# VH-VL binders against AP-3 complex subunit mu (apm3), part 9

Target 1, 249 residues: AP-3 complex subunit mu (apm3), of Schizosaccharomyces pombe (o94669r175to423)
Amino acid sequence: TNEFFIHVLERVSAVYQPNGKLAFGTVKSDMECKCQISGMPLLLLSLRPGTKLGNVRFHQSVNLKRWKQHPDQIEFIPPDGKFTLASFQTDFATQKSLPVVVEAKNKLDGRFEVRIRNTGKKSVENLKILITIPQALKSVTVTEGNYIFRASKYTHMEEGILEWSVKKLAWTSPALVLTGFLAPLKKDANSTEESSSYSKLEHLDLQYKLQGSTLHNFKVESLKMLNHPDKKSYKGVKHTIIAQNVSFR

## First folded at step 1 (VH-VL)

Design e4 (framework fv_bexmarilimab)
Fold by ESMFold2-Fast, scan of step 1:
Structure e4 (fold): chain C 249 residues (1-249), chain A 123 residues (1-123), chain B 108 residues (1-108)
Amino acid sequence: as target 1 above (249 residues)
Amino acid sequence: QVTLKESGPTLVKPTQTLTLTCSFSGFSLDTSGVGIGWIRQPPGKALEWLAHIYYDDDKRYNPALKSRLTISKDTSKNQVVLTMTNMDPVDTATYYCARTWGYSEYVDAFDIWGQGTLVTVSS
Amino acid sequence: EIVLTQSPGTLSLSPGERATLSCTASQSVYSSYLHWYQQKPGKAPKLLIYGASSRATGVPSRFSGSGSGTDYTLTISSLQPEDFATYYCQQYHSSPYTFGQGTKLEIK
């Protein structure tokens, strides 16, 4: 067969401020390829004209002279099997938004709510919401998924991380809700369980995968075999966004 | 079962246009790596490849006949259509459609063939 | 274009004998894109050998293929009555995709 597979993996790191504003964000991308082409092909991969790849590092087989003259073209001689064709990185614009929206609210008497929605057009997979719990947890309910409380490795007391796992969140799904109740920190004889008796949630992290989307907004347009232009060759392209370091503080 | 079947006129006058349809079942032409080709065989002579269309709408034509040939697909109907203009008696042949599949074990061989349809060009 | 030349044009043999059919390409082709087909009178061709040497599903073990570059061979080790047919080689290495002129295997 004349097949060349490209898997574009975009790893997202972002920190949002308490007011919901992006403090910083980066996307580190790898073009992981698998070559199943007979002979010794000279390949030309063409990207959509437009946005140039930032901070790019190419595999040793790439013709850098051609790339400098035509930054949307990658000419190379692939090794057999799996290899990384290119790695590149860009910083988020302040206007960029991720497809998963989170709202966390501290309520009265130790109650808190975490709501999560998929605002994109693709299903979110293997979603984990890691909620930093500042004190003993009394009870938790979720509309979907599983949860587990893990005591902090560094604090053997009542602090820990509540991990909420959802295998798939479709873009048509209604918002998922986690409701929790904290146990009071210190219970005095004169205390009426006022809001001041409870810590507030101040930190959560998101992890998930999203297939079929790209944050760099580039597209692989064509794959040509330059030394045999009359041959049919096939490119399979897969895009995966991996959110692994997304924090809300 | 995977099947392909050719249909169209069996008799064509010189200078007319021939339109043949290949209808198939048991697979979809939106399957990655799949293609449909047209091959003809004049009575008592060798096989001659005419045109090919792939799942991604990539089209290939025999250069000797390219100006006369058009190939198209309708994936929703499971059909591939070949049009050949300015027919001549020398174009009398059995016309076959056949499948290729780059991800099958058969490495883009013509693995499934239609039964063929004889087209006679005569005045 | 790549021209495939088959020899002999006609091969006359008796059942039980070995048949050797050759296919020569006008330029080198990848063996993975050299295929053999069997055609009986009034029937469509049937895939016999793909990628120069691999038997298609259901093809008897008496059929074998070999070769690389420009020279390819189809061998039938012990002819059965149903094997008398016309055999075509075909290349998928380069467009236009071409067939040989065929070798007719007939009873002596």
Scores: ipSAE 0.000, ipTM 0.401, lowest interface PAE 20.6, mean pLDDT 82

Design e5 (framework fv_bexmarilimab)
Fold by ESMFold2-Fast, scan of step 1:
Structure e5 (fold): chain C 249 residues (1-249), chain A 125 residues (1-125), chain B 108 residues (1-108)
Amino acid sequence: as target 1 above (249 residues)
Amino acid sequence: QVTLKESGPTLVKPTQTLTLTCSFSGFSLSTSGVGIGWIRQPPGKALEWLAHIYWDDDKRYNPALKSRLTISKDTSKNQVVLTMTNMDPVDTATYYCAHLTYGDYNEFYYYMDVWGQGTLVTVSS
Amino acid sequence: EIVLTQSPGTLSLSPGERATLSCTASQSVSSSYLHWYQQKPGKAPKLLIYAASSRATGVPSRFSGSGSGTDYTLTISSLQPEDFATYYCQQYGSSPPTFGQGTKLEIK
């Protein structure tokens, strides 16, 4: 019958060091709601006691005076249908990390390998690996998924972005491997010497979606209708991480 | 099981061209990272590398012999062919083909893990 | 090209003894690209050790390899009758791939 849906979308930007350690991580969160409640309900959303939202911006329906007195309570009168209740920014919560680990290896003869592993307990969806290719690409092989080479606007198939797409990387999946070979920067006349120079891969970017996980300690404890306390309307909270800009440098 | 076998003439006259075929099974030369090498050994002497060909048709030749060597592959037939021109008695040797592989997923370096039985080619007038 | 020099040229030992075979490169080679092959009379070479110290599949534990830079060693801890053969070191850290001249291991 009367239903209220909450979907927390966490858009993540992160930079990882070559050793796998997080150098920088930030999360921009939107609390997207859908109201299917008849009448004009007065709702009170209670967060885990002690929750503090960083750089928060509320929908105009939110009672800011109540929030200032009780930062873990959001009182509001929802519009019908879809709206954003709150937007806020946080750093990664203590002991929280992204589940996708990247290892890149460069070899002396222009060979390189990119290995992707899901160390989490949830499946990674719509995984896209963007590999900056600094010179002409000779060949590529992947264990799973599809790839497309997109040449730089100012370079005819020499420099570009190699886009590797994998629809799903299950938490039980073995590592995904991409093996590639760069064409030499300078080739001698007989092609028998391996003294040709090769650039090394220095920059990878990942994009993916992860359902049912969160990078903050945010938790909805309850949703009550203050003007109709016996009415049941709360359907639950969905969490989605959208990794938009995850760099490995 | 990976197997390789060399075939071709066992006797060649000076100035003639030698053509050897390596026929293999248990792997495809279209598989990334795989290659075939040719190595020879004159009677009682050391091994000498001649040429490599890789899955992507990349070819490498011994600089000392490059002007005389041609290596090619026919992936559909599982064959690699080595041609050596202007044969001389000093080229008398057992000729081997070998499977080229690298370490596992975590390390790339090439070595010859499986060799053919070899074919003795005698060059005499 | 890199020249590999093996010593001794011939090593005469009895079964049960320890064999130590040396391979010296004319210039530094990464250990990842140094390999050892065993060749018995009338047979093709067989991969024994790859990347200086990794035993190939099916190779007994009495065989071990070590070394770095220009100096590499193959050790057989207790010689068996079937170990009397010629051993070759090989590098492919630089083109062309080169082999040593071989060390012939023979019974006294």
Scores: ipSAE 0.000, ipTM 0.393, lowest interface PAE 20.7, mean pLDDT 82

Design e6 (framework fv_bexmarilimab)
Fold by ESMFold2-Fast, scan of step 1:
Structure e6 (fold): chain C 249 residues (1-249), chain A 121 residues (1-121), chain B 108 residues (1-108)
Amino acid sequence: as target 1 above (249 residues)
Amino acid sequence: QVTLKESGPTLVKPTQTLTLTCSFSGFSLSTSGMGIGWIRQPPGKALEWLAHIDWDDDKRYNPALKSRLTISKDTSKNQVVLTMTNMDPVDTATYYCARSPYYGSGSFDYWGQGTLVTVSS
Amino acid sequence: EIVLTQSPGTLSLSPGERATLSCTASQSVSSNYLHWYQQKPGKAPKLLIYGASSRATGVPSRFSGSGSGTDYTLTISSLQPEDFATYYCQQYESSPYTFGQGTKLEIK
């Protein structure tokens, strides 16, 4: 069997401001490979010309001398089976955003709405929206998916996390909406009639996966077997974005 | 919508060179893991793989025919060209081009309609 | 080269019956690299099963594939009139990538 498979996994941590702008973000990427090539191949992986990997750590089989002179080329002798060829970390540009857009609205009567849209060109999988609820929750409705409320153990205000799960959000889907109502805060006997009785939602976290997408202009241009130029293995490259720690504050 | 279509001469004389073009739409051969292969089928016989070209311009040929075959791509035109030299009557067959994405491990998931090439004097 | 032998060469059955088509490889083939195609007269082959057991998009659930090593099987649980065609297995384990000689499924 002559097979070499590359899976580029991009794990995203990001914080977005209420206006939808990225405050800061990082992407930790792993180039996970599976090698089923007979013999001892000497492989050269070429990335898009001009590609520079930030804070990169290579597998021990990589020829570091070649990489220092040609940062878009990775020469190595692979072990059999699965291994991580390279791990690297990059920071997002301020103007970049993930395809899932969140809009949260608070109303004076204790009602709130969370609206989720997929503005990308790929389906979002295993989407979880974690909504921090600052006081007792009266009711919730969702247009799709399941929800679970997990109350905080040590609070008198019955605050907690509302977890909203959706298996798939296609890029052609209309916005998903969660509508909830907070229970009113009890007034002190000496309180005025102008006191606000509801807290605002100020914190949401997203978790999801995107298949076949990349956040950076990262491309594998070629994979060649230097010591056997007439031999070729089947080459597959797959990209997955894992949004594990995406916060809206 | 993915489509592939073969084009080229339908009649070739012995010793001549055959040139076939595969024109496709709905995908790009610059996409990592994508490839296109050429397969032929003589009348009433089994399918025979001829050549393959991948997104990274790596090429593979059937060893029995390697000296006669050349495969190339023009990514900007969405075309793959197969050239076969020194045609013989036994090369009479329907010639197909087909798409081979990474998830299919060399499976051909979309095929052209095929073009019948007859080799005769 | 890896030679794929399909059996039987011709299988005559009636609609509603179960069809079992075999593909035997001359040497071991990873299941990821064993694929099945359906071809109707005058038309291009259509991918049915890839990786020994995964149905291609739009392929009815009555089609299933199984096997490993040198022995692979395509099963059609309840034949429909449109299923009468020639079926080919293919290996992508090593070059040259080869097809079986085909099993012709015909009406009794």
Scores: ipSAE 0.000, ipTM 0.412, lowest interface PAE 16.7, mean pLDDT 82

Design e7 (framework fv_bexmarilimab)
Fold by ESMFold2-Fast, scan of step 1:
Structure e7 (fold): chain C 249 residues (1-249), chain A 124 residues (1-124), chain B 108 residues (1-108)
Amino acid sequence: as target 1 above (249 residues)
Amino acid sequence: QVTLKESGPTLVKPTQTLTLTCSFSGFSLSTSEVGIGWIRQPPGKALEWLAHIYWDDDKRYNPALKSRLTISKDTSKNQVVLTMTNMDPVDTATYYCAHEGYSSSWYTGYFQHWGQGTLVTVSS
Amino acid sequence: EIVLTQSPGTLSLSPGERATLSCTASQSVGSSYLHWYQQKPGKAPKLLIYGASNRATGVPSRFSGSGSGTDYTLTISSLQPEDFATYYCQQYDSWPLTFGQGTKLEIK
């Protein structure tokens, strides 16, 4: 059993403006490895030629002198079992979009609606939608999943965060809808004629996991065992995107 | 190309009911982000919002005129109809229908596309 | 209702000059819900700026919007002949939707 597994975990943080434009975004990536190679192998991992990893932190076993001379080559002696080979951070590519599409609207009588669709070709897992509620929440209905309201410390307006959880959103699924109703507020406290009014929802966050996709033009080209070049080594490479803090405001 | 056009009578007698039709093309009123508003402008005066209808038939009326206004849609004909009862000379204005825009994340209520407007004169 | 007050009512300037138009709300308005329109005589209004600072499609870079809370500004950095028109601000933070009274930009 001479197997080496690499799991590339890409943690995404992004902020979208109300007009749908990306204000800023970062991707923090970890190369999580599992070594099932007998003995003490000296490994050379080669990345796509021209690959440059930003703000890189390497495992202590990595030959930094070799990496500085050849930025697409990582030479190391793996510990037994699981370890993190490298961590790096890049800007979110503007040409690459996340598969979860959010449509949110403020409607009549304090009603609001949040509609979620998976436009990708992979299932989304452990989806959480965190909706900032600026005033008292009267009622909520969801087509699928569970919800919980968490009141904030500043509760004289009974404001808080509405958390909507969906365990799995298949790419074949119709849009999922959350409909909520806010309790009415008086906008003019000095009015002699009573009227109802409602704040607009302006902020929500998404969190989810997506297997088998990558936001980088990243490729592992080869894995060689330098101290035993006659030994055959197998590699498995898996990619996972973790949408950690995707904000719409 | 998005286009909107208002149609209806140009002359209305006091106490009569005004019916205006907004005919549009280039978008469908069945989509979740589409809304149509009616705005009027008396000669030489400011714009005044009258009524709004959304793709899901949610309706909003200016409280000052709510008892006189009805808005409806026919999605198969790409039309929105506004009726206003008990017309008065002070209601003389150019009436516009306009397509409400939105962000992909939030509904923000700006009017992205406007009809040419139709002048309605109320006289005895 | 939220009252939007535009000032000045009339602004007389020459081509090439900088125009600054103000819109003051009677109550705080979220910037995402404050919009600006341009209207020429005999024509329908045209969307110019939405969400306080975002230029509509095809709007020249000389137009810019800014502001938050109760105070909003539309700026035209170097006036062109076609910019002489009436400008309206509009809010959607509270129902009913309201427009300002307009600022007429005229040739000096």
Scores: ipSAE 0.000, ipTM 0.400, lowest interface PAE 20.5, mean pLDDT 81

Design e8 (framework fv_bexmarilimab)
Fold by ESMFold2-Fast, scan of step 1:
Structure e8 (fold): chain C 249 residues (1-249), chain A 123 residues (1-123), chain B 108 residues (1-108)
Amino acid sequence: as target 1 above (249 residues)
Amino acid sequence: QVTLKESGPTLVKPTQTLTLTCSFSGFSLSTSGVGIGWIRQPPGKALEWLAHIYWDDEKRYNPALKSRLTISKDTSKNQVVLTMTNMDPVDTATYYCARYLDTSGYEIPFDYWGQGTLVTVSS
Amino acid sequence: EIVLTQSPGTLSLSPGERATLSCTASQSISSSYLHWYQQKPGKAPKLLIYDASSRATGVPSRFSGSGSGTDYTLTISSLQPEDFATYYCQQYGSSLYTFGQGTKLEIK
């Protein structure tokens, strides 16, 4: 068996403002490889011409002299089995948008609404929306998926995290909606300002996976075995975006 | 390089107290979201969760065993200690410690386990 | 208390065959709280699948998980000799972790 596999994992950390503007974004990418090539192959991985990997850290087998002269070329002798060829980090541009967007709206009398849209061209998998509930939750309805409420470890106002799970959100799907009602604050039984007694939702987190896409213009053009240029061992590259630290404030 | 290892007595007499120590490396229990759990498995039976402790010293116990269990940590030594009182032959099991992560948006259960230590309760 | 019931209790198959293991919860749970472990005799359990369908680090692509609500499945598409082991599902639906009774996968 003479096969080489590449899996590019892009882990996203981002913070969005209530108006949808990106406040901060970082993508940490790992090139996870699996080598099933006999002998000691000398491999050259070529990226799209002009590609420059930011804050890159290479596996010890990489020829750093070649990379410094040609930043879109990575020459290396792979170890057996699984290894990380390169890890790099890119700041997420303010003009870029993640494929899943969230709109949270606080309404009258403790009602709130969370809307989720997939604006990308690929289905989103294992989508989890983590809604920070600032006080006792009265009721919840969702158009799709499952939800569970977990009380905070240190509960003073019956606060907690409402987790909304959707197994698959296709790019053709209409917006999904969660509607909830907060129980009124138990401050003063004689108060008639009950509508002003509700806290507002201020924090949501998203987690999901998106296969077959990349957040930046990263592309593997070719993988060649320099000591055996007539051999084909490259099986292509898999791309996965992992959103695990995406916050809406 | 994440490793966990259980240590403690392998033989305990009925009514005695069992004390087990989990020693770990490659991560810190001072890191937000990190926890250590204890799970046991009687010979030929299913896994049973016992207790866990979080980075912030919050503790959770299996309600069925809560009155018998105490969990504590020593962050400077990278150790978590489980104490179980009034041991009975039915408590004979392999005891494991394992790492897990539980943050506001990220939960990975028991991703690294110790090798386990068999504790036999016999008179 | 949420009870997990695994079926079958024992599954006898040959290398190269497809294995399908089921885990049923006594009440609906979020898929974020369902996980699968593999345990070989005399060894500690190894995390295989977390959040119902996410493969843990180092787990071969032949392993896949699926399901939601009360019904969850672990599938091994083409059995290898090293895959014959006991498999456990686990959940955390409130403040208590519970495990299924296990499915033993054995060589026919």
Scores: ipSAE 0.000, ipTM 0.377, lowest interface PAE 20.5, mean pLDDT 81

Design e9 (framework fv_bexmarilimab)
Fold by ESMFold2-Fast, scan of step 1:
Structure e9 (fold): chain C 249 residues (1-249), chain A 124 residues (1-124), chain B 108 residues (1-108)
Amino acid sequence: as target 1 above (249 residues)
Amino acid sequence: QVTLKESGPTLVKPTQTLTLTCSFSGFSLTTSGVGIGWIRQPPGKALEWLAHIYWNDDKRYNPALKSRLTISKDTSKNQVVLTMTNMDPVDTATYYCAHQDYVGESYYFGMDVWGQGTLVTVSS
Amino acid sequence: EIVLTQSPGTLSLSPGERATLSCTASQSVSSTYLHWYQQKPGKAPKLLIYGASSRATGVPSRFSGSGSGTDYTLTISSLQPEDFATYYCQQYYDSPYTFGQGTKLEIK
């Protein structure tokens, strides 16, 4: 069998301010390939005309002389099996918006709500919302998924991270809600300062995978086998967004 | 400038293994797009391509001779070695090594500089 | 395997005349991967034309190449004494990379 597979993995790092403004964002992309072509083919990968790859690093098999003259063409002799053809980076500010929107609200009497929506056109998979809890939790309820609390190792204040996990968040799903209640802080009658009854949530992180979507203007136009131009081995491109460092604070 | 020179035995007995070395200067076999090919020409006959090795250590062999051919490179010595097993009198030929690079805007694998060639006679 | 057939086998001409050499492929080839080499007796081949029509560095303008598909031509517009040699076409379109049998250009 003569098959060649391309999988573009986009790893997203972003920090949002409490007002929803993007403080910074970066997308690091890897073009992971799998070659199952008999013999040793000479391949030419053509990108959408005008494509510019930032901080690009190519596999050693790539003809850099050709690429310097034609930045949308990658000519290479693939190794057998899996390899990374190219790694590149783009600023998030120039990309499409992230599909998962999160809103955290502090309510009265130690109550808080975290609302999650998928505004994209693809299902979000293995979604984790990591909520930094500033003091002891009394109770938590979720509309979907599971949660677990992990206490901090560096403090005796019972603060920690509340991990809310949802296996699939469809784009047609209504907003998912986590409601939590903080336990009141004990008042020390002998203290000259009174402690607040409840702290506020100030930080959360998202982790998820999104298949079939891309944040940058990357498109493979064709893959040709130069020494067998009538033979088709190209099976298309898969795109996956991996959000591992998306922070709200 | 680019230069190449073939070396090895000029006489080989039938069934023996032929080992030829191509020594080069003026370029590096680690430069993207660069390769070295081996071509032979029996007396009074046409050119026949044998094998190629590229900067990334990828190798190409003529399918008709693949079971008999091995090509390797030593970048520290600026050498490419071709080994051909089970020699036969019909393998008598001048053996050339040639520098290959992309030429012009055609993306052609051109053999733009050739060694002088070495005549190998296969006889008992 | 792609077979390249060159014609004529031998072409006898005088200096100043035009030479036309043909190369026919057994199946359609991209012109990008068809090349011409010149070989003088006792010498290694020299790249003359690449991609059917582009002159290699240092090759005089009297040499020109043309063709597409299965039919390719090398033309020398006004023969000089140093042009009498054997000419080979080659394809890099498909492995194995094959050469034609050659056309010998000799003095009349």
Scores: ipSAE 0.000, ipTM 0.415, lowest interface PAE 18.3, mean pLDDT 82

Design f1 (framework fv_disitamab)
Fold by ESMFold2-Fast, scan of step 1:
Structure f1 (fold): chain C 249 residues (1-249), chain A 121 residues (1-121), chain B 105 residues (1-105)
Amino acid sequence: as target 1 above (249 residues)
Amino acid sequence: EVQLVQSGAEVKKPGATVKISCKVSGYTFTDYYIHWVQQAPGKGLEWMGRVDPEDGETYYNQKFKDKATITADKSTDTAYMELSSLRSEDTAVYFCATGYSYGSRYYFDYWGQGTLVTVSS
Amino acid sequence: DIQMTQSPSSVSASVGDRVTITCKASQGISSWVAWYQQKPGKAPKLLIYAASSLQSGVPSRFSGSGSGTDFTLTISSLQPEDFATYYCQQANSYTFGGGTKVEIK
């Protein structure tokens, strides 16, 4: 009753090179709100001066004329319950780095290692590493978490996706390691192409959540009821980063 | 921790239908196939079919194609197996199972506890 | 349809014995064979996949071998908890063998 909640969800898409350098990245954000205010409130959300929202799309209740004149002010009449107030995009190149770093190592005998480390200051939740396996997989060992290999449903080849799941990766954790062995391509041990018997891992995708963090310097400075400027209903903003499309190639 | 929990034992008359559930927890339901396996009393295991919970695509053992209907409900993380026109030969323990694949072939590393279906005359 | 023939149908053994179970496919299936253990009233448990790969958590006394049509499960030193029924399975169309009951001598 008489409460307004804001949850900013930042969905990240990024591609990193093997050396850890960011090739490109974008962040798509949704400002999810929940209104539990009696009556028909006229609300004004003020953002930190200088906040820039790319390709912003507003809920139909937003006064677009006011936004055009004052691009740090969002005036609206909320519906009851849950709704998306605004959706926007920012260029990741000008923002903070993602905390999870992945490195893949390929050995000549078909062994491979995938190492993950949390370089940030917050715990990573529900971490999934999707490893593209280019040929038959013989064995896998992990230092933490669970793994599942899912073969291609369409081609039914010996290729597939190895999913490595870790419920929580604390920033104080040592690097987690997955070690695997590829089955050799059909060649004798005394083949002249021994070094070509195994493909290399060249594509990994990451998915995870990070609570209480933001890649934007986004801040809600105030939420006021214009028809009742002395009333306070705002309880602050929650931030969550959802890394759903992060590749290492 | 991965768990598959099946519904309880059923006793049915010939000609009836029965629907068995398999509730999944501990992993993303839509990421892996759910398989169903029949085991008649004192006999071996027989694969019945599978469903992809992501899109509902099914694949059946020809022996069971006209007998069993396999479905999945993403909203409840539950797979189902329905048997129609029950006969005494359908008396068996039915298991749901899931697991990873290797070389495009599926192996069952997680199983439900089994559901006994008894068809009595 | 690929048939899987297991032998023997039963074997009597003592703790410490080496037990060997064989499985023959009616046609070539490369290495696409799994082995499962089942105890009375319980669900099967995966022991071996892809003919020779040991499932996580399974004791090293279990091993699998073979390719093509002939496959073998070996228990190098039988323990009390190993008395169970064992099944092979081909993974191209998921047919199981008839099972081998390992019972106390």
Scores: ipSAE 0.000, ipTM 0.383, lowest interface PAE 19.2, mean pLDDT 81

